# VHH binders against Uncharacterized AAA family ATPase y4kL: the designs that were tried, part 9

Target 1, 330 residues: Uncharacterized AAA family ATPase y4kL, of Sinorhizobium fredii (p55530)
Amino acid sequence: MARGELMKKLLASYGRDEDFRAVAEQIIDEEEKKNNRVLARTLRKTLEAGPQRTQSAPKALAPLIPFPEAAADFVERIEPEHNRNDIVLSAANVRVLLGLVKEFRRADEIRQHGLKVRSKMLFCGPPGCGKTLCAEIFAAELGLPLFRVKLDRLISSYLGETATNIRKTFEFARKQPCVLFFDEFDALARTRDDSGEHNELRRVVNSLLLFIDNMQPKGFLIAATNLDRSLDAAIWRRFDEVLWFDRPEAAMIGRFLKLKFKNVPVAFDPARNSAALEGYSFAEIERVCTQAIKAMIIERRKQVQERDFNRALQDEARRRAGQARLAPMI
Below, E stands for the ipSAE of ESMFold2; O stands for the ipSAE of OpenDDE; V2 stands for 0.75 times the mean of E and O plus 0.25 times the DockQ between their complexes.

## First folded at step 1 (VHH)

Design u2 (framework vhh_7uia_1)
Fold by ESMFold2-Fast, scan of step 1:
Structure u2 (fold): chain B 330 residues (1-330), chain A 121 residues (1-121)
Amino acid sequence: as target 1 above (330 residues)
Amino acid sequence: QLQLVETGGGLVKPGGSLRLSCVVSGFTFSSYAMAWVRQAPGKELEWVSSISWSGGDTYYEDSVKGRFTISTDNAKNTLYLQMSSLKPEDTAVYYCAKDEYDWGEYGMDYWGQGTQVTVSS
């Protein structure tokens, strides 16, 4: 939104990459000085990503191998819609993920020295704490296609079938750099169903674990599970890294609230409410923010009032209490 | 190029305290995060702490929580790391780094020369 001479200089720099970048940087600096920090960050990110990324995604330059029709019921391709500025992660998780990105970018050199590259991750934590969003953003950061596996559907599809076909089904993922994401890994937990079905479920589960053990992805294999289920040591030892997605602490909540209200005028300091949201998942906090913003829109106001936030928080507290009462049925 | 100058390191006994400073020149704290990263002799770089662009949100590596405090002074364009209850395992060269994407992205172009911290009797 910078006007006047900066816009004229930007247009005049057409076809001159260094001049264009210099003027664009000045525009970004002017927006930051005007306290338009969200716009400044968005523009800087666009400037840094745009010229250094090819017009075609890596998957477009190397033909994307599709999953077989037999897998269509339980495998889907996810197009990334988010970036690093759309997620709040613990510092420990950021450190691990950055290490994985660096190893991936230097993979050929690492392998040339006879060393293994980390490629298998287990994401653990309660629902709504960013596991799926993190996998999406991680794949986008690496420029890799993301394939999500609906584990309950996969298990259902292989009941009564040859479990040894699992490897063949996922051959597409082995033949190309990609992120293969097993969502709701908790589906591998033992069932109380009929003993015959239970025995067949065990067969499919063992085949999946064997597949994970023997999979050597050109990119990454990620599995996500809830912390409300005990994990056998045999499960997490199969992964190179285990990342914990806990309910956020006050500091992370404050950052998340600022993120959710970045493009919305507010009449209060959202971060001052961080302590009141301790124990809530990111998904629950997002619902509070969304409800408060909707209240502003419905009442035709120009900014979110603290009363809107407080009402949204009370409503979420009631919803949360209701979910807790129903937890044994879910 | 962004210039970052770290100071405040030195030799200290276990249980002692040090305050590290990083003066940023040619740049303001307009990015979301600033960070402290360390490298112990013969080991890889390790992230220590981060602070948001507003100075309101701070994050710490588990091994330093409760012992280290990260802060900024925007008027002086300076990042600080107050270290207390220092342990021998804290011995490292400490670098400050700029993170524009909130993920602790540490490019070589955003690092200073470092300051040595030695915890030894």
Scores: ipSAE 0.005, ipTM 0.179, lowest interface PAE 11.1, mean pLDDT 74

Design u3 (framework vhh_7uia_1)
Fold by ESMFold2-Fast, scan of step 1:
Structure u3 (fold): chain B 330 residues (1-330), chain A 122 residues (1-122)
Amino acid sequence: as target 1 above (330 residues)
Amino acid sequence: QLQLVETGGGLVKPGGSLRLSCVVSGFTFDDYAMAWVRQAPGKELEWVSSISGSGSYTYYEDSVKGRFTISTDNAKNTLYLQMSSLKPEDTAVYYCARDYYGSGSYWEFDYWGQGTQVTVSS
């Protein structure tokens, strides 16, 4: 086959991994047959390294200032392991996030015109619906380090030093570009609702809200909440954007199943099971897919069988029932 | 099969109150965010308020904050909008809508009611 014809096939295979690999291997073989062994070897190494590059940190960033010692117990740095091809988001959330990426890349020009750049987001929704994964991918797309703060630990474990630890965390985030992710923001709302006799906790909550109001991060501040109570309007109004991460509907489930099985041969149509997964979180659906794939590997089969999927779904349903039984009452 | 039916509109004097209701059928009510959108005569649609499927999160247009309250009764598949301190500027046809994507963006709502007229005038 002529080189031009193979190059056309390569471009036409955009978005289809198996077609792309097949055409790429034809190009490598063609070069090998022409005794271009050095080029063929280089291309083969590049092809094999390509999928692995996605799992590597996109950019090594050294912090300009040292991580605060007082924050070590409740702040952790998350290394990115995923990219935007690893998540299924609503069209509305994609639009907002892409807009924020564009604004960030042109932040200096926007600020030069006297306009504010959006930098504060609130992620709302039940656990396992992609809030943490979205923050990780968003930080990776921007080339920024991601720092996760567990508010529950910050508030409860460091009562005597909480205000100092909050101040140090915000000071750190203000001094260098990063994504600061407040996990378990629910802890803030619960503490605020417990407005009885604890003046110390109320002062800490008010201080945190004031820091959020006055924070002008060089990167982004993201808070995530999964509360089953009405969130005080005074809290969400402090954010530039509010993104909803609800349990996926059938079309999103179908896309997610195709995503999870894209590199694994399947002997059935996974999308036909979208209805059976209604009400499940993305984390629960991923667990079902992972267990089905493991069953294929353990049994040394070439394809995931429908029975592997049905068994995994049954096991996940039993796990959900067990978790509900163990749920605390207070 | 999917239906959203609004009731509770009418004529009210400035400073008065009304409660709008929207009865939903044909889908699992708790799985979707719901919203109220209004349209004044000769003007474009204006988003008023939204509530999450759980009922835990509520959002309001700035002009109605402190005056309107959105709520749901999931056992009755009913969405409410309690309106107080009504102004002539609140005169509009009020629609309930399903927020399929949970976006709060009214152009992305997939099912709408027939609308109920609210007139604030002496």
Scores: ipSAE 0.000, ipTM 0.097, lowest interface PAE 21.4, mean pLDDT 74

Design u4 (framework vhh_7uia_1; at its last look DockQ between E and O 0.02; V2 from the best seeds 0.00; counts 0 for: pae E 18.0 > 2, grease 24.5 > 24.2, off the site)
Fold by OpenDDE, look of step 2:
Structure u4 (fold): chain B 330 residues (1-330), chain A 122 residues (1-122)
Amino acid sequence: as target 1 above (330 residues)
Amino acid sequence: QLQLVETGGGLVKPGGSLRLSCVVSGFTFSDYWMAWVRQAPGKELEWVSSISSSGDSTYYEDSVKGRFTISTDNAKNTLYLQMSSLKPEDTAVYYCATGYDILTGYEYFDYWGQGTQVTVSS
């Protein structure tokens, strides 16, 4: 096979360790045949020095167990569209997440020492601060499929069916290494606080919590909440790790702006506007960036101008002010 | 027709100063990042400095930081490079260019001028 074809195969095998190794070995063999012995030796050493993926890494290509039809309404597979370069995280979150990845990779060894592996995470923070994106990227980094559970829909279903659906969801997740992502976990908190809610709903919520407690995922369980103070202490105790997704600081905003304009010609330094965006979520900031880019496109300009960004920011500020007016004065 | 015309080069002693000018025609200056690049004899083209379309952001090669200042006059559609504390190592043909985005890392240099020779010698 021509060197170029092997390289294509190698790149295509990225994330598939066995395939990658097989192709790499082929490349090495070809180099040996070409009498490039030094190169072949170096490549072999490099391949061997690479993280020996212990055979126990869930084969990313394991045929996805068909999702039970009954759970299809509540659980969806999220295909990875982003990578680690597409997110801006706090130093603390990066540290914690990297630690979790390392722990996961050495899970068997850790268990052999009689220690528990962290597998349940709570993502806390305001909406638009990257909780979902982080879950996606985290799953991708681990090479695990991501399944999103719509908790609000799950709870709103007829109570008898809800319990069954919850069970099925958890059973499904136990069968394969995966990341199970519970979005809008606040729905559980609301149900507990609302004195007017039917005793049956409370039972369902308690059942769900019990499943979370008893679950030993082969991968990870992640719950995301927009509420920090409203969560019962009992809920917090059920998670092995808590990640805070606060509104970004100026430095993080700067990095985010650079990221958003990475592939877009700009006539200004977007990071200069970081201070003006303090208090905004990543989602809001992204909207500003998108609107600025749209302005460039609409006007058929070659670069985004600072005026485009400023105008977009003003529009976002207006939007935010309007939302604040609608928010019930709690 | 897009045109860039560099002027201001010459012979200067070490420690001396020069001001380069680049007059741009055929496009609106405010729509493009502008850059100075240089080519020394036997060397590859080297980026020296860039300025944003607004003029608010300036960037410099490490070797020229603190010595060179890039600026624009939009009314005159002219790019400037004020060079001070010149060194023999600064000897090169200097060109003005468009299309360099330091933030994105895209090195897209388009220059239409013949450049201006800067020679720093004792």
Scores: ipSAE 0.000, ipTM 0.228, lowest interface PAE 14.6, mean pLDDT 81
Fold by ESMFold2, look of step 2:
Parts: structure tokens; sequence; C-alpha cells
Structure u4 (fold): chain B 330 residues (1-330), chain A 122 residues (1-122)
């Protein structure tokens, strides 16, 4: 009964911080005396976190936020951590992106002439070649929030729920200027290609593509896929532009290396290694750079030496060979 | 092969004027931003000015605004920097450079000239 009495005292102390704290300490002390250490620790941490809310005058009716709350399970806001100086893009991709920025900034004038602005982009290319980073930087340069669609939560085993989730996500995107980003879009394309295996999933995928067709975003929709060669023409025609993110050639590798070492002292010219890195993705090259920089720090040297870079490259080659062992064989 | 060649440098007194030229060969202006970048002895490279391939957009570092004018002549494939009200602080090797950024990212230019010396001395 002691616990019931303490609960009554706690409720009676509502609005009096000194009384509340005194009773809360007593509750914690009683649980300590009973050797309920896990509970006592949890209560202590809650009390020491401090008051999150104080008693105040009632607000007007609590705001109803059904759409943002309904979509929150399926989108994730991405805060920008990168800027335009963190990416290397092809000349063709830069031209397309600049054109899209110009169109967006003059969208009202274009629409007054009865023309549409481009708003739906497909990013194609191997993994690790900058698709997600480009979407982040593009949204940041436009001053638009970036929302990544959580495809694993959007596609559920309950197919009726999946169609509803897709609709909620697209209604979210229609209501605000934003960049809506679908990473790993090829997962959806694969389910469409398996037309005889999962008829209900195919209907959901076709419904998603129909929502894309009907969408008139106040910003942009970007889909990223690793399956640039296997996409059916019907799928890519639903996008206003396609950007290709290929593995870099030597000139782009050289620029990328200069970027990654710009604030790091080096004892060698990193760009001289561009030819040795052909065939690697930007992510793999970045890992080589990062490992070389870490080696300098760990060994307490004042600059990255070429041996650090060469060892990191050898380690990356080993990791690629290990991944090749996992690849399916004919 | 892509080449950028700067000319027009020299010795000038404070308050004077100078016009730098950069002749570009091996590519067309229509696809690239052009810039002037300078380096004083013992100092880091400093971006000075940029111009879009169309000539519609120009950008200037704060210390040269109103004194320097960037322009291009697409028929001659030539980039210009008209410099006026020159100060001793403007003494540097001036490079023309080209490359891409999404908007105005001037820190990373792909191609550079050999530079031309500008000396402002009383």
Amino acid sequence: as target 1 above (330 residues)
Amino acid sequence: QLQLVETGGGLVKPGGSLRLSCVVSGFTFSDYWMAWVRQAPGKELEWVSSISSSGDSTYYEDSVKGRFTISTDNAKNTLYLQMSSLKPEDTAVYYCATGYDILTGYEYFDYWGQGTQVTVSS
C-alpha cells in the first residue's frame, strides 16, 4: 500500500516542483531499498533529464496533423551535411542540374506560357557513384527539404496497406515544396519484372508508377537505381530527366582525389594515382583516401605519404576480391 | 589539346588600369564557366571573378567589386579582366581557369593557364 500512498502524494504535488521532486526521490529511494536497481536507475535518469513540460495555460484546441503524422512512418527528413564542394559531377550532369535549377526559379513564368517545368528525375548508375550525395546537395542548393522514402516500410506484406502508404507519401509531397527521394528504386522495378510470381505486388508497383505520372510536385521527385541497363522503356519514360552516374574516368578521379585531400597535408601528388583507380567507384576511392589519412594520424606523421595510399589501395583490392567470392557463378 | 594562355600583365602604378586576356583553344566556351584566380607570392590562390559561358552571369570577390570587370568575346574565344583603380594588394600572378560547379563553386577548377604577372608598385 505504500506505493499507492506515494502515487497519491505524487499526484497531489502536481504543479509544485519542490514537492514533486521530494516525492519522486522518495519513490526512487524506496525502490533502491527493495533492490529494484534497474527500476530505480530508470526513474533516476527520467527525473534527472529534467522537466520537459511545465504546467501552463491551456492552448487552443490541439493541432490536428493527420497527414504529416500519417506520412512520418514512410519518409525520413535528411539534414544536409554536404555542399557543392563535396561532389564531383560530369559536365553532362552539371548542365542538366543547372537547367533544372533555372527552370525551378522561373517556374511561374514558364507555366504562364502553358509549358511544364521538369520535376521528375531518374539517377542511374552503379552503387557508390554519388547518386544519394547528389540528391542531398541538389536539395540543399535549392533550399528545399529532402525527404527519403523508406521503401522497406512502404512495401508491407499487407498489400492494401502498401497502396495506402504510397498514396499518403505522395499526398505529403504534393502539399509542400520538397525533394522526394526514392533510393534503390530498382527494388520496385524488379517486382514488376517478375510478372508471373507476385501479381499483387505488380499491381502495387503499377499503382506507384501511376502516382508518379499524376504527381505535380512543388519541388522535385528523384528516383535512384542501380539497374540502369535493365529498366523497361515504360519505366524511364515516366521521368523528365535521366542522370547517369558512371564509375569515374581518370580526369574525374584526379579531381575527386584533390577534393578528398584538400585540407590534408600530403607528401605526394594524389592525382598521379588516377590511372590505378580506374574501375573503382567513388565510394571505394573515398575509402582508400580515408584509410590513407587515418594511417597518417595513427602513426603521428605530419602528412599522408604515398605508402599509406598504396597500402590502402591494396586493402581495397583485397576487399573487392572478397566480394567477388560472394558473387553468383554460372 | 585544351590550352589557356594569359597575356596583358605588367607593371603599373597604383590607381592605374590594366586589361588581362586569356585565349582559349581546344574546347568551346558554350559548355564551361570561366574564371580569374590570383596568387600573391607566399599566399594561397584567391578567386577573383567568374563568368558564365553565355556571359549573362558575372561574379566578383568582394575586394574587387566595382574595380574589375570580367567579360568574354566568344568569337575570339577570349576571356578578359578589365582592372582599374589598382592597388599594391592586387600584385599577383593571375590565372585564367575553367570548370564546372552546380552554381558558383569556384574552389575547384579543372583547367588552368600558366599565369601572367601583375605588379602594382609606386
Scores: ipSAE 0.000, ipTM 0.158, lowest interface PAE 18.0, mean pLDDT 74
Fold by ESMFold2-Fast, scan of step 1:
Structure u4 (fold): chain B 330 residues (1-330), chain A 122 residues (1-122)
Amino acid sequence: as target 1 above (330 residues)
Amino acid sequence: QLQLVETGGGLVKPGGSLRLSCVVSGFTFSDYWMAWVRQAPGKELEWVSSISSSGDSTYYEDSVKGRFTISTDNAKNTLYLQMSSLKPEDTAVYYCATGYDILTGYEYFDYWGQGTQVTVSS
């Protein structure tokens, strides 16, 4: 069919999803046959992205194998709710992650040369600095399902289980491309470093480290720990890459504030407050932004005022001081 | 029928070295994790070291790290424990053990050998 005729049919199908898609596919196919490869790819991406975006989350590229019900207490599937525009990463971390994405996309070619693809990452840094969010966005960018493991609950479940049951529990992650994310990994690292702890817990730690060593994921294994650079070298050696998620510097805070207020009218420049937020985690900064926006809504204002932001910052500073007072006692 | 036989124990002076051997029969070595566990007089059982079925992964109790080395010889169906810089505190009956959950607790070993006595004294 002639291009003008297909264009007319596309316009006539407006509001009729099935008819619209059929005509759109015809147009894409015609452009591909005419060697307009760039246009055909652009149109196909637009067509494919629209339904996925309106369906509120990208789906896995491959058939999803569920985890066993026995693991339901400590394994959960995370549906991606965020994209690259929702995170601010250091230049160093961006460089490493882009390298891993490139290597993953060319995995078959790399393996054909007898080389291994990097697949194991350790995310280190204080809580609330984007480790979990980074794992979610990384999985979403690759089109891989994300499975989160809560290590405290896994340890409790492991006590009284055979080592083979732990291996079998995670076979789903070996049989499909996915991101397996071990959260709260510092629970294992602290237990290992504490010479006063029961020998059984040290053995569970060693068993889980062995599991990590022996696991060859078809996608990625990511572990996240709140521990600083004092982490045992024996743990670091098990990972292909170690990424540091420190509290954000002023420039990163400025970008984060701009992102959080992107769709919210503000009567001031939030980035001018970046210096006042130095030393705060991204989670703490997000709480300040959220409280400022809530104040605008509650007071029925059309713009976030600088006073709303300053009050939210004072409230967060008070909360932070209270938490610091309690931490040494626990 | 699975059988584990430990040998190589004896009397050694502090700072000395000793090599324990465990000959395995009745199963394929590569199907099991192998471990050395010990029991000192009047003490509870203590895990010493483990080696994976492939031999690629080894783990040690903190008090023996850098002094003891666990290894396997698949052709001889034998597990070894090379002990160096021996201390009086290493005095114990040493057992060869096998099982998939050995790293979660010494009471969960599937099969045990007869043991071999190691005495470290002047």
Scores: ipSAE 0.000, ipTM 0.103, lowest interface PAE 23.2, mean pLDDT 74
ESMFold2 (binder alone), look of step 2: mean pLDDT 81; pTM 0.834

Design u5 (framework vhh_7uia_1)
Fold by ESMFold2-Fast, scan of step 1:
Structure u5 (fold): chain B 330 residues (1-330), chain A 124 residues (1-124)
Amino acid sequence: as target 1 above (330 residues)
Amino acid sequence: QLQLVETGGGLVKPGGSLRLSCVVSGFTFSNYAMAWVRQAPGKELEWVSSIYSSGGSTYYEDSVKGRFTISTDNAKNTLYLQMSSLKPEDTAVYYCAADTSYEDLWSYLEYDYWGQGTQVTVSS
């Protein structure tokens, strides 16, 4: 009710800048009182950005530079579907990412002093631990377009090619600020370690690594690999930063469970189940949460019960056991 | 009704030690990230150290590693910063900060709650 009245006042204040700001401040203050801190921060940041950003933006004067048709089979533009509230990161990773954001925002000043700006990252860790999600959220928060490169298809397309031809294909990324994301980078790492079986594939891999070495992105280049700390030093040393996306510890699991159940009533403390989820990836934990919520909906309950969660966990454990019976690809 | 109260600051000679304390009331901080952030005269805010009480993981700014130790007493809702081998460069107002949100990609200095600060002066 009170929220409805504030919304009505906000609409009625259209065209009255001072009244609009006063009502907007009331809405932000009410969200702060309700401990909706993320929403309150987002609203305040939007308000502080000024009238031009709170009003409908004019149509873009220059369209985004598209990737060439030759790259269409292995490059795609990713539209962000997630925000910072969908990810739990280690403090070490947050520190590195914030440092890169600061350097990016002051890049011209840093370059004027003859220094290089960090722009190349390698994301390492097992699948489902947030590497791709982190790249998406990072690009979204910086307001940069995200282009995903499917490395297996790139390698196949560029058999017999040189670093120069690869460079031409990615020139669109040099001409605009963007995040260029190389997914499944471990495919390149494994090919490079081959014992002469695929000399042409190894040559394409080396050409791509040379391209990465010589590329000066206006934004960021991110590569993601499922390899652990056993990755060849010749590969990861080419990056300004290496971020480790390990399976979460109990504390991170507890925070992730709280995040996933934030807007859903629960009849139990999800964090008490953190120990039972040790060794699971974030993707596996999210599946457990999603299945528990679906069970609540299907059974027409108003709260997720611990039995819903336990059943979902048992189902995920069974799925995990089934996957373990399959031979790994590498 | 969150309240952060810092104590333990003061004047100390180079090479000396101080222990800062931050008593937190109104919530159980074991569920939140806690930090010490400082501001030297005429300079911007600088993150010093963080602790994730739920996991006990600690992190330090490079300039204070080996000299400062962050710790908590969850039963007393108290955050500590043990400072040793103090240098003139450590002179600053030290703030206790709490983040009731999850880890943030963009600004660990945008914490939800801050104490009033305690002055640490290292001078001979």
Scores: ipSAE 0.000, ipTM 0.199, lowest interface PAE 11.4, mean pLDDT 75

Design u6 (framework vhh_7uia_1)
Fold by ESMFold2-Fast, scan of step 1:
Structure u6 (fold): chain B 330 residues (1-330), chain A 119 residues (1-119)
Amino acid sequence: as target 1 above (330 residues)
Amino acid sequence: QLQLVETGGGLVKPGGSLRLSCVVSGFTFSEYAMAWVRQAPGKELEWVSSISGSGDSTYYEDSVKGRFTISTDNAKNTLYLQMSSLKPEDTAVYYCARDEWSGYYEDYWGQGTQVTVSS
C-alpha cells in the first residue's frame, strides 16, 4: 500500500525535477529497507545521472570497453543476485572488507600522497564457507562487475595458442574498474609440484603467477582457495589481504539460521539448534534448512516443524559421513 | 608491546620428532591467525603452517602435510608445532608470527628456534 502511494506521487511529479527526485529517493530508500540493495544502487546511479530536461543537446556516450571475446572460453561474467543481508561474515572479515571499501572510495587521495591502494585479496578456507558469495556481494557493494576466471581452462589456454587472450583479459581488468575473481586458486599451487615430466606446465603456472604480480587492477583481484591443509607462502605474499573463511561458530550459525528462515514460518526457535550444527559449513547448514522447508511444502503444512529440521539434519549428517569416508580414498 | 618467544628446537635424527612452542604476549592471540615460518641456510623464508584465531582451521605447506600439526592453548597464549617424521630438508630456523597484514610478519616474529635434522 505505501508503495502504491509512492508510485502515484512519482507519476504526479512528472516534469518537475525536484519533486520527481524526492519521490524517487523515497522509492530507493524503500528498496534498501526491503533487502534490495543492488536494485537500490542501480536506481540511485540512474537518479544521479539526473532526469533529462525536455529536449537537450545530444549527449554522446563514451563507447563501452568491450570484454575480450577471445577470453570468453575461460572468463565468465557473474551477475549479482545477492546483497550484504544474504551473508553472515565474521567480525574480523567485515572489518577488513569495510576498510577496503573506504580505501577504494578515497583511492585518488591515497595515491596523491604516494601510497598504494590495497587491491588484491586471497580468500582462504574449506569449501562452502562463503568465499564465492562474499566476492559477489563485495563487487555488488562497490558497484563493480564481477568476472570469474576458470583456472583449469586458463592453464590449458596458456599452454596453447591463447597466451595473447590471457594478456588481453588482464589488460581489460587493468584498464576497467572490475573485480577479477580466481576460483579454486589452489589448482595453481598443486600444478607447481615437482613432477619432473610436467616441468613445462609448472613453468607456465609460475608465469601466470607473475602476470598476477605485475597486474595493477583498477578495482580488485580476488583469489579463493579451498585450503584443506596447504598453502605456499610465495602465493599469499602476493596479496594485500588474506581473509579466513572458517566453519561458522555457534553465534554465526544462529544468525545464519534466522537468515535462512526469514521468509518462512517456523514452529520452533532455529537458533536453539546452533550447537547441533557446530562443525558444519554454511553450505551444509543451508542444505539442512532447504530440506526442512521442502518437507513443509511437500506435506502442505503452513510452518516448518522441528521434526522436519531434525530429519534434514540427520540426512545431512549421513551425507557428510559418506563424503568424508570417500574423500581420503580418492 | 608485542613479544613472541620460540622454544623447542634442537638436533634430531631423521625420522625423529620435536615440539616447538611460541609464547605470545601483548595481544589476545585467539583473535588473530598465527603461523609458523622457516628459513633454511641460504634460502628464502618459507611458510610452514597456519591456524585461525578460533583454532578451528589449520593449513599446511604440502611438504609437511601429515607430518606436522599446529595447535594453540588459548589459556597459556601459546602456539605449538608438533613435528614428526623429520627429514634433513626440514633443517631451518623456525619463527612464529601473527598474521595481521596479509602475510606480512615484519614486527611480530621472535628470535626463532633452530631445528637441525642430521644423522
Scores: ipSAE 0.000, ipTM 0.109, lowest interface PAE 17.9, mean pLDDT 74

Design u7 (framework vhh_7uia_1)
Fold by ESMFold2-Fast, scan of step 1:
Structure u7 (fold): chain B 330 residues (1-330), chain A 123 residues (1-123)
Amino acid sequence: as target 1 above (330 residues)
Amino acid sequence: QLQLVETGGGLVKPGGSLRLSCVVSGFPFSDYAMAWVRQAPGKELEWVSSISYSGGSTYYEDSVKGRFTISTDNAKNTLYLQMSSLKPEDTAVYYCAKDSSGWYDLEYYFDYWGQGTQVTVSS
């Protein structure tokens, strides 16, 4: 189409994000065909950057039904800021997640054959190993809104009430496709152990577990917990899949380092430092990378030097040692 | 020097059982996730099963789920794949691998591979 006609369609799509994006993509494609690749790249970056306050990712969808205001203290809608190119996962986790994506996309066909679609997942592993990030990216890949539940706050919010209404509070998640993400699921293990002394707390926990058992989400329910072998087997049985988020080994660290330095010039091969980072979480490794990049910026250099990386690693190791000294001996 | 050595393959009739073994040397076995990957004649590599470094979690390709069991013996630095109810379509070279896959490349990535062991399921 002529430029004038495409511009008219763009203006007519104002206020309709999907239509606006479709017309904008067509304009970008027309510029690419005319060999105006610099302009096309600039326009694409502008379109992809979008308003961060309302939409953080192209695949993010606003929920049709909002959660109740009473749940605002413990339910939060997460806007995706990351995509699948921002995460490194084990082969086992990738395989399961790809299978779940395929089942979701063919859910109607599966249900027409009288079969259930896998919808409940438990993410297990130490802090900083990508559980929350994975839930965010998984929701983005499916085009579903992500609702994060602070489980500890949820339990506290219902403690002391004469009647619990957890099921009613989460009815919005049953009526629309979404990802409902329960953070800090460890809280269930702690409260269960205290059940003899705190009858009201035990009642809230039992109501939540019953809710999880009976919920049939149109999308997904994901719970995240720190690696805990003492977690009751009855809790694990409530999930269709259990995914382990272990501390990364050398090859995963190598890929993560390449990812973190993809847009930053480096004077060394970051992947050659993978062995030195074994035993560190992804969050700790990201701190090392961030500090090395900051050193380059502060010193006004054009690229990260290996010495910047080694200094940052030494500082992170010292930080870990300091935290161990300050931690309770219990 | 890092090395993975697979054994236990052979010829077996449909419905039969085999146990594959992979002896690991050159790295702390218990600190890494391990996988079994197979390649049938003229086909692409197919992931079969994985076990976490803690041994706490096991994962399987849908076509082998319920028939295959992955396990480790940390004292022997050995990874096992117990195969039961074998089918002709299970015929492949089976490889032991250190599991290092990620979504970043949208590909399965394995850091080190063994030489493989042949499994043939025929009448």
Scores: ipSAE 0.005, ipTM 0.207, lowest interface PAE 10.9, mean pLDDT 75

